# VHH binders against Enoyl-CoA delta isomerase 1, mitochondrial (ECI1), part 22

Target 1, 258 residues: Enoyl-CoA delta isomerase 1, mitochondrial (ECI1), of Homo sapiens (Human) (p42126)
Amino acid sequence: QRVLVEPDAGAGVAVMKFKNPPVNSLSLEFLTELVISLEKLENDKSFRGVILTSDRPGVFSAGLDLTEMCGRSPAHYAGYWKAVQELWLRLYQSNLVLVSAINGACPAGGCLVALTCDYRILADNPRYCIGLNETQLGIIAPFWLKDTLENTIGHRAAERALQLGLLFPPAEALQVGIVDQVVPEEQVQSTALSAIAQWMAIPDHARQLTKAMMRKATASRLVTQRDADVQNFVSFISKDSIQKSLQMYLERLKEEKG
Below, E stands for the ipSAE of ESMFold2; O stands for the ipSAE of OpenDDE; V2 stands for 0.75 times the mean of E and O plus 0.25 times the DockQ between their complexes.

## First folded at step 4 (VHH; framework vhh_ozoralizumab_d1)

Design s2 (at its last look DockQ between E and O 0.01; V2 from the best seeds 0.00; counts 0 for: pae O 10.2 > 2, off the site)
Fold by OpenDDE, look of step 4:
Structure s2 (fold): chain B 258 residues (1-258), chain A 123 residues (1-123)
Amino acid sequence: as target 1 above (258 residues)
Amino acid sequence: EVQLVESGGGLVQPGGSLRLSCAASGFTFSRYAMYWVRQAPGKGLEWVSEITGSGDSTKYPDSVKGRFTISRDNAKNTLYLQMNSLRPEDTAVYYCAKDKGYSSGRDYGMDVRGQGTLVTVSS
């Protein structure tokens, strides 16, 4: 399994740990398992909150799986992007309290996952950065992801961060507001438990409706434009120039690991 | 009470080296990231280096990268800054600072600082 779920029914909390080596890339299988795991928790009345974290410190999630976007059919690209959309929609609109315990690097798709949560805690490690660096790779963030970031750190900060493709170390991440707390690495999990308890102290119905009200505009926009968004992604990723770039990048990664 | 006491500052010629120390007390030293910061005359506080609680990760600004090395001895509750290839522009009061541990809002993670130690780089 790529997702390890550790339930504490007594506390009403489950810890969902990413376990997709080597860097918790969001492969199609991983995306599917994440959605399934979340759905199971949502359908179990014993749970009110979920902590998202990596099973292995160092990397929260490296983001999208480049192998899913390189050398595949357009149909595969479409299916993959739909899965990404689905994960975002499920996380972003979850009735559960979601807290990210970010115990590793959190770029791009990893940041996407973190941004869907209600609260984010980042380990105080200079090597751990969080942000959306798509533009540095010549990629444009989808509008729903842009909105998610904007809703988190504000329009001006998001505009700057996205255009420059910034990855924020802990101090700057806290300053810009992309994370809510920075704590020593050994305190990340305990802090997450404390934080989630605070959120769960609020009546569920009121909290959930407020969350839905706050996030409805962005979520509804994606739902209504889901197919168009997929088409845009497929058209973009299928370009010869993009495929070549991705292939080259993948080759470099292999060389570095070898 | 959290206490930080810096030492090791002094007068040094350009190109010289100094090693600063910071004795920490009043908290579990190994559980907190630590920082060195400096303030030059007429200038604001500048971040110089940071190190995780365990000491397994460090970070430097470009201004001191390759010249300064932050380290710690958790058994001795002591933070160090090895400064090599010192330049006149490195002249400043140097402070060690404790991380807040639970930093929130838009504030930097630094908490308490020591009294500082003066480093003067001059011919």
Scores: ipSAE 0.005, ipTM 0.273, lowest interface PAE 10.2, mean pLDDT 92
Fold by ESMFold2, look of step 4:
Structure s2 (fold): chain B 258 residues (1-258), chain A 123 residues (1-123)
Amino acid sequence: as target 1 above (258 residues)
Amino acid sequence: EVQLVESGGGLVQPGGSLRLSCAASGFTFSRYAMYWVRQAPGKGLEWVSEITGSGDSTKYPDSVKGRFTISRDNAKNTLYLQMNSLRPEDTAVYYCAKDKGYSSGRDYGMDVRGQGTLVTVSS
């Protein structure tokens, strides 16, 4: 099991804990379990909100699983990217109130997940960060993730952050607006519960329609270009230079951990 | 009134293939995750596959992973199970089920309603 769901139907809230050792990399199986768990909660009338958080010490999610993007067939890359798109679309357009309780490092694909939420709380720990650092690995964020960041922190801040591959520690994350709140690590869970209650105090229908109105244009850009986005990803990731870079990075990760 | 009607079962040799269908009615098919489950003679229900309402995500136990493929056609309100490389231990009555959501005793809430379709794998 890679997703632990702790329901509190009396409160109308479930906590969805990421449990994909060692660092909650978004493997194909983990992406699949996230979407399935989210759909089950969306279809259960007992729940109005979900808190996304990590069961792994020190990490929210390390991002996309590079083993899914290296040494595989083009068909595998296409299937993987479609799964990434599916998770983003499902989270971004969810009728549930989504709150990220970011209790660890949140780079790249972890930030992808967090940016879909309605509210983001980051633990005040200098070892933690959030941001889209793909350019530091020689790859680029997809246009729909660039759109999401731009909508969150504004064009100029997003433009600089993406080009430089910035990762924001807590104070800078709050300042730039990529997170909504920074709290002591021991208060992250209680703060998330308080925040989600405030969001759920808004009548469901009005809140959900407003969210849909605000997000429809951004989501529709991906929906109308979904196949092209997959083809672009497969073309890019299949380049020999990119595959070599990914292989070297994966080897370095194994060497550093033993 | 929710109805689920399974079909496509039969006798097949080991190593063979078979495709099951499940006709669904009485609910908005595309909104719900669907399951295939099976019951071997004298045994309890065993989960065999799950698919999201959209059809974009699927899950399988190790016993069938790589051999079975669940799919759906939301325009036709039909669920499918493609079974390849069949083994004698796959012999069972196969049922489709509608998702009920989380329940206190299981990771999957399953609403089994049909008569099932018998799959017999023998030479």
Scores: ipSAE 0.011, ipTM 0.484, lowest interface PAE 9.6, mean pLDDT 89
ESMFold2 (binder alone), look of step 4: mean pLDDT 81; pTM 0.816

Design s3 (from p13 with S103D D107K; at its last look DockQ between E and O 0.02; V2 from the best seeds 0.00; counts 0 for: pae E 18.8 > 2, off the site)
Fold by OpenDDE, look of step 4:
Structure s3 (fold): chain B 258 residues (1-258), chain A 124 residues (1-124)
Amino acid sequence: as target 1 above (258 residues)
Amino acid sequence: EVQLVESGGGLVQPGGSLRLSCAASGFTFSRYAMYWVRQAPGKGLEWVSEITGSGDSTKYPDSVKGRFTISRDNAKNTLYLQMNSLRPEDTAVYYCAKDKGYDYGWKEYGMDVRGQGTLVTVSS
């Protein structure tokens, strides 16, 4: 199991813990399991909220699995990206209250997951940064992810952050508004429980419709352009220069791990 | 250079009142939204108020709503925070912060620079 679900039906909350070693990379299998887990919770009326967190402190999610995007077939790239789209769509449009308890590093795809949530709590650890650093790898964030960030921190801040591929430490993350709270590491989970209770105190119908209203434009645009977005991704990731860059990066990562 | 200097902090009893000030310089004060944030001992930063550049709109979290009032004097480049009905849990270092973007134009939600802070202690 790459996703641990700890339900508290009495509280109407489930904690979804990422457990995909070593760094909770969003592999195809992990993506699939996340979507399945979320769907099960959405179909269970006993749950109204979900806390997303890592089973192991230190890394929330390292983001997309680069091995899924390097040295594979175009068909594999397409399938992988569709899975990424699906996860985003399911999270972003979820009727559940989603709170991220970010208890570790949260770059790129990890940040993508966090940004879909209604509320984000980040541990106050200088080693834990959050942001979209795709451009540092020569990768362009998709429009729907760009919009998600823009909707969170504003156009100018998003424009700067995306172009520079910024990763924000806790203090700056709070300042720019990419997270809602920064708390001591040992308080992240309890704060998340408190926060989600606040959100759940709101009538579901009104909350859900408001959320849908706020997010409909971005979500609908992806849905209508889903195939085109996949094609764009496949075309981009298949470029020799990009493949070379990814390969080099993977090699460096291996070297760093020893 | 953008500079923000907070003042007015001190020791106050529960139920008491305090007024904080923030002197701003190095930018066109009236064009930027301003914020007050606080950091309690052993806790992270918390947003406590927001005001638009013109002062025509203010926002508060539930934790301080009805007790705190943010205001500004653009002629004096000064931001204020009136704190009433203070509670022990309000004990914190309070910072004023400048918004990154102009009040009008780019849509941006985020703090750019904050001051060194002023300590508020609420204790009997």
Scores: ipSAE 0.000, ipTM 0.216, lowest interface PAE 15.6, mean pLDDT 91
Fold by ESMFold2, look of step 4:
Structure s3 (fold): chain B 258 residues (1-258), chain A 124 residues (1-124)
Amino acid sequence: as target 1 above (258 residues)
Amino acid sequence: EVQLVESGGGLVQPGGSLRLSCAASGFTFSRYAMYWVRQAPGKGLEWVSEITGSGDSTKYPDSVKGRFTISRDNAKNTLYLQMNSLRPEDTAVYYCAKDKGYDYGWKEYGMDVRGQGTLVTVSS
């Protein structure tokens, strides 16, 4: 079990804790469990909001799972990327209030998950950063992730951040607007509960329709181009130079075990 | 290439003060948390202080809290450690470290210690 759900149906809130050791990498199995858990909560009238957080302080999510992108068939890469797209679409368009309680490192795919939420709270810890650092790995963020960042922090800040592959420490993350609030680490959970209560004070119907209206254009761009986006990913990740680079990084991770 | 050069160590009496410096190059200094760590003779590394990239937040272990102050000058790419009320137990080689961060599925958390360090000796 990679997703722990702590319900409080009386309050209309559930806490969804990531538990995919060692660093909450977005493996195919973890992506699947996230979507299933979200769908179950969306179909239960007792719940109006979900707090996304990590069961392991220090890491919210390390992002995409490199083992899904290295030494596999093109068909596997396609299936994996479709699962990544599915999680983003489901989170981005969810009828639930989503609050990220970011109690750890949040690079790349972790930031993807956080950016889908309505509100983001980052622990004030110098070891925790948030951002889309794909260009530092020679990877181009997909257009729908670029769109998501641009919608959150504006065009100029997003343009700079993506080209440089920036990871923002807490104060900088607040200043640029990639997170909405920075609080002491021990206050992240209580702050998330307070924030989600404020969002849920808005009548569900009006809030949900407004969110759908604001997000429809961005979501539709992916839906209409989904297969092309998959092919772009498969083509890129299959390059010999990229596969060699991924193999070297995976071997480095094994050596750190010693 | 990331480079960290420590300086400012020396011999001081118990109760004395020293200010250590760390000159950083090869990375965007203001984007990374920084640390001071120390190694006493025959001992392992001990974390001594940390500071956020902006400089707005600092942390210390109980062994040095209230006596040591970490600071940074992002315009000069320099990290500092002000050490007051020094004790013989503070005798060690002091290193600055860059936070490694976590990047795209890699397990590179922790401190990146690269310099030769600067020796602080506290003795009568």
Scores: ipSAE 0.000, ipTM 0.116, lowest interface PAE 18.8, mean pLDDT 87
ESMFold2 (binder alone), look of step 4: mean pLDDT 83; pTM 0.834

Design s4 (from p13 with E50R; at its last look DockQ between E and O 0.01; V2 from the best seeds 0.00; counts 0 for: pae E 16.2 > 2, off the site)
Fold by ESMFold2, look of step 4:
Structure s4 (fold): chain B 258 residues (1-258), chain A 124 residues (1-124)
Amino acid sequence: as target 1 above (258 residues)
Amino acid sequence: EVQLVESGGGLVQPGGSLRLSCAASGFTFSRYAMYWVRQAPGKGLEWVSRITGSGDSTKYPDSVKGRFTISRDNAKNTLYLQMNSLRPEDTAVYYCAKDKGYSYGWDEYGMDVRGQGTLVTVSS
């Protein structure tokens, strides 16, 4: 069990805690459990909102699981990327209010999850960060994730951040607008509860329809190109030069760490 | 709970061969790179082979390259080490280890040694 769900049906809220040791990497199994857990909450009319947070100290999610992208078959890469797309589509288009309580580091695929939410709260700890740093690993963020960042912080800030692979510490994250609030670590969950209550004070139908209208264009770009996006990923990640670079990166990290 | 159980060790003459096995449980075996590591008397842990989750790629240090072969059977959740042309300096307790997973700069990346190991003694 990589996803812990703590329901409060009386309040209409559930807390979904990430528990995928060691750092909540988005493995295929973890992606699957996230989608299943989200679907269960969406199908239960007792719930109107979900708080996404981490059960792992110091990390919200370290992002995509590179072991799923290295030394595998093309069929595996396709299945993995479809799972990544599915999680993003399900979160981005969810009728639930989603609030991320970012109680740890949130790079790359962790930021992907956070950017799908309606509201983002980051713990005020200088060791934590949020951003899409794929270019520093020689990996390109998919177009639909670039669109999501652009929609959140604007074109110029997103353009600079993606090219440089920036990770924003708390003060900078608030300033650029990639998060909506920064609070002391011990206040992250209570702040998330307060924020989700504000969203839930809006009549559900009007709120959900407005969210759908605002997000339709971005979501539709992926939906209409889903298979092509998978093939592009498989083609890119399967290149011998890319695989060699990923293998060397993973092996060097292991050798340097012991 | 992750469990790794090594077997196949024993006493062998120099130049001989042994085949080690590691039975894995408590995790999705095919998703993780696996290692063989060893601990010679008075020494720390030293890696001697690595294999990717799919089994498509292997790596060895110079000290064992060409003599040791790592392999895996993902249907049986079993890791193997074929050791040929054994030398007295190969004497050690051998452990299998699961890759701790990718932490992408925020946590340690390394080897998760859990079993009791299997003793390999090479002497005449």
Scores: ipSAE 0.000, ipTM 0.118, lowest interface PAE 16.2, mean pLDDT 87
Fold by OpenDDE, look of step 4:
Structure s4 (fold): chain B 258 residues (1-258), chain A 124 residues (1-124)
Amino acid sequence: as target 1 above (258 residues)
Amino acid sequence: EVQLVESGGGLVQPGGSLRLSCAASGFTFSRYAMYWVRQAPGKGLEWVSRITGSGDSTKYPDSVKGRFTISRDNAKNTLYLQMNSLRPEDTAVYYCAKDKGYSYGWDEYGMDVRGQGTLVTVSS
């Protein structure tokens, strides 16, 4: 099991912990489990809020699983990307209050997950950076992810961050507004609980409708262009140059581990 | 118990300089952002500087920007405020304050505990 759900029905909150070793990469199986777990919580009226965090401090999520995007069939790439889209759509449009308790590194797809949340708390550790660094790998962020970042930190900041593929340490992350709070590592969870309580104090219908209104444009755009987005991804990732780059990167990662 | 002890206050002429210090204890100093705040007679509390735990980032309001410099020595658990080009309107009790965590906007809302303060009087 790659997702650990710790429910507190009395509080109306569940903590969803990522447990997909070694670095909580968003593999197809992990993506599926995340969506299923979220759906279960959404269908249980005893829950109003969810805290997303890593089971192990150090890494929130390393992002997309590069092994899902390298050396596979186009059909696999398509299926994988659809799963990524689905996770984003489910998180981004969730009626639950979502708070990220970011207790580790949060690049790329990890940041994608964090950005879908209503509120983000980052541990004050210089080793923990958050951002979308796709361009450093020669990869472009999809429009819906770009919009998500833009909606969070503004157009100019997002434009710079995406082009340069910036990963923000805690101080800069807070400054640019990609996270809402930076707290000592040992306070991340308690801060998340306090934060989510504040959000849940708001009447659900008003909160949910406002959230939907704020996020409708971006979400609807993806829904209407879902297939085109998949095709774009498949076409891009299937390029020989991209595959070579990914392969090289994977090899480097293996060397660093062993 | 968190303890913050300010020192370095005194009487200075306009245009003069003063350096404040704050000795911190009772918590892991380097893990928390710190503030200098001040309260002038008849006025409310205002923050005049903020520095991150590592010291890698500082923030100032326009009222003191370019004149005040916040710094810290984490090895000594000490916070500093270098005040240059002092003005009569800078007269206040200055407090060292611990952040409860970093708040978005770098405002004074993140303040937790503060010391007893040290008086700075700028007068000719």
Scores: ipSAE 0.000, ipTM 0.242, lowest interface PAE 15.4, mean pLDDT 92
ESMFold2 (binder alone), look of step 4: mean pLDDT 81; pTM 0.822

Design s5 (from p13 with K59R Y104S; at its last look DockQ between E and O 0.05; V2 from the best seeds 0.00; counts 0 for: pae O 9.6 > 2, placed apart)
Fold by ESMFold2, look of step 4:
Structure s5 (fold): chain B 258 residues (1-258), chain A 124 residues (1-124)
Amino acid sequence: as target 1 above (258 residues)
Amino acid sequence: EVQLVESGGGLVQPGGSLRLSCAASGFTFSRYAMYWVRQAPGKGLEWVSEITGSGDSTRYPDSVKGRFTISRDNAKNTLYLQMNSLRPEDTAVYYCAKDKGYSSGWDEYGMDVRGQGTLVTVSS
C-alpha cells in the first residue's frame, strides 16, 4: 500500500512509487515495504532496472520518520535503525540498475535513498532541494551516509555540506554533483527512462561486478559494524535533550498542519 | 525443488502461546522475503506477517500486531512465528510462504504457499 510498483517486464523495468502520506516519511512500515518490493524485483529475472520516484506531490521523501525516534523504547529505536540500515544496504548493493526520478523535495533520509542509486535526476523546480540536513536538527549523519555523500561529491564538498546541513537547489545540486541531471519537471519520467536504458545497455554481469567492486569498502564498513552503529544511534537518540528537541519539533509540525 | 514444512501447531487455551516453525529448502533462503498466512475454517487466506530476506524488518496487520512475532534463522533455513495472547479468532491452518516476485502474474498476496500447513486451534 505504501509502495506502488508499476512493472514493465517486457522492458525489464519497474517504476517504484513512494506513496506514504503525507510526505513519504521513512516509517518502519514504509522501510519494510520498500525492502520487500526491492527483493521481489531482484528475485525476478524479468527485471534489470528500477526507477524510484514519488506518488506524493512536491516531495520525494522528507526523510526519517521522527515519530519512530521519539517517545519510544530503546528496543524500538534499535529495531527502527536496523530497518534503516537494511534499506540502505539493500539499495546500495542492489544488482538492479537504480535510477532516482526526484520529483520533489529530497532532504535527509530522502537523500539517503537517492544517494544509493546509480543515477539521480532532479526536477528543475526552485521549491525542491536535495541534501543531508540532519545537523540542523542536532542529529549527526551516520558514518556510512557520510561515506556515501563523500563518494558522490568528494571530501571537501561533503565536509562542508554535512557540517552546515546544506540543502542544494537544482542548479547547485547539479554543480556539486549530488545529482546527475536537472530537467523540467514534466521531463523527469522520460529522462529517467532514457537514463535507465543507457545503463541497461551495459552487459549485466560486468556492470554488476564493477558496481560491487566500487561500493565494497563502504558497504563492508557498515556490515562489520552494524551492532555498534545501532547502539550508537540508540544511545544518541535516547538523550533527554534530543528527545525534548524532537518532541518540540513534532508538536510544531502538528500545529502547522492546521 | 522448493519445500516448506510447517510445524508447531496444536490446541491451546485463549491467552496461551505457541511457536510455529517452517523448515525451508530448495532455494537460497536469505534472498527471499517470507510470509506467514492463515486460513480460518470457511475463509480465504489471510496475511499474518512478513519479514525481509535479512530478517531486519517485519510487518503485521493490526489484528496480530503486538501479539505475533515473525523471525528467521538464515543459518538454519528456518522461519518462525511466535504467537502470544492467542484468541479464538486466531484458529486457522497456518502456512509459511516464499515471495513469488512480479513476473509470475503477481497474485493478491505475491506469495508461494507450498506446505500442508499446521493447525492452530484456540479453544477453552
Scores: ipSAE 0.332, ipTM 0.737, lowest interface PAE 4.2, mean pLDDT 90
Fold by OpenDDE, look of step 5:
Structure s5 (fold): chain B 258 residues (1-258), chain A 124 residues (1-124)
Amino acid sequence: as target 1 above (258 residues)
Amino acid sequence: EVQLVESGGGLVQPGGSLRLSCAASGFTFSRYAMYWVRQAPGKGLEWVSEITGSGDSTRYPDSVKGRFTISRDNAKNTLYLQMNSLRPEDTAVYYCAKDKGYSSGWDEYGMDVRGQGTLVTVSS
């Protein structure tokens, strides 16, 4: 199990803990389990809110699993990206209140997950940075991810952050607005519980419709362009230069671990 | 616990046919792509076929294309490999393997679990 769900039906809240070692990379299996776990909670009327967090401090999620994007077939790349899209769509449009309790590093795909939430709490640790650093790796963020960041921190801030591929430490993350609170690491969970309670105090119908209205443009755009977006990804990731770069990087990782 | 159990291997003459089966348990079978891989004596692991979770897509290397057919019965949690026109170079231990997800594209990173294997010997 790569996702641990700790339900508190009495409180109407469940905690989803990421447990995909070593760094909670978004592998295809992990993506699948996340979606399934979320669906189960959404279909259980006893739950109104979910806290997303890592099972262990240090890393929230390192992002996409590079092994899913290297040395595989185009069909695999397509399936993998579809899974990423699905996770984003499900999280971004969830009727549940989602709060990220970010208790570790949160780059790239990790930040993607966090950005889908309604509220983000980051542990005050200088090692825990959050942001979309795709450009530093020669990668362009998909439009729906760009929109998600833009909708969170504004156009100008997003434009700068994406072009420079910035990873924000806690103080800067709070300043730019990519997270809502920065608290001591030991207070992250309790703060998340308090925050989610505030959100859940709002009538569900009104809150859900407002959320849907606010997020409709971005979500709908992806839905209508889902196949095209997949093709763009496949075309990009399949490039010889990209594959070579990924392969070299993975080989270096193996050597460092070995 | 994920379990994969291969069967159907044996001795066959060149030009003969065999059908391998893999019984899967411990996971939602239809949600995952599956592979057949083989290992000949003294050689490394070789991919021989893959199929998506739904079974809508299959792929083969040139070495077995046109001779081998991968299929699955998701209701029975079973993977199959029909091997026709067998050659001595097809002699190997054949393994059923589970992918990390529903997409296809086998490599060492995509493989999650594999069975204990079944021996196929092609000899006159």
Scores: ipSAE 0.008, ipTM 0.272, lowest interface PAE 9.6, mean pLDDT 93
ESMFold2 (binder alone), look of step 4: mean pLDDT 81; pTM 0.819
OpenDDE, look of step 4: ipSAE 0.006; ipTM 0.292
ESMFold2, look of step 5: ipSAE 0.298; ipTM 0.714
ESMFold2 (binder alone), look of step 5: mean pLDDT 81; pTM 0.824

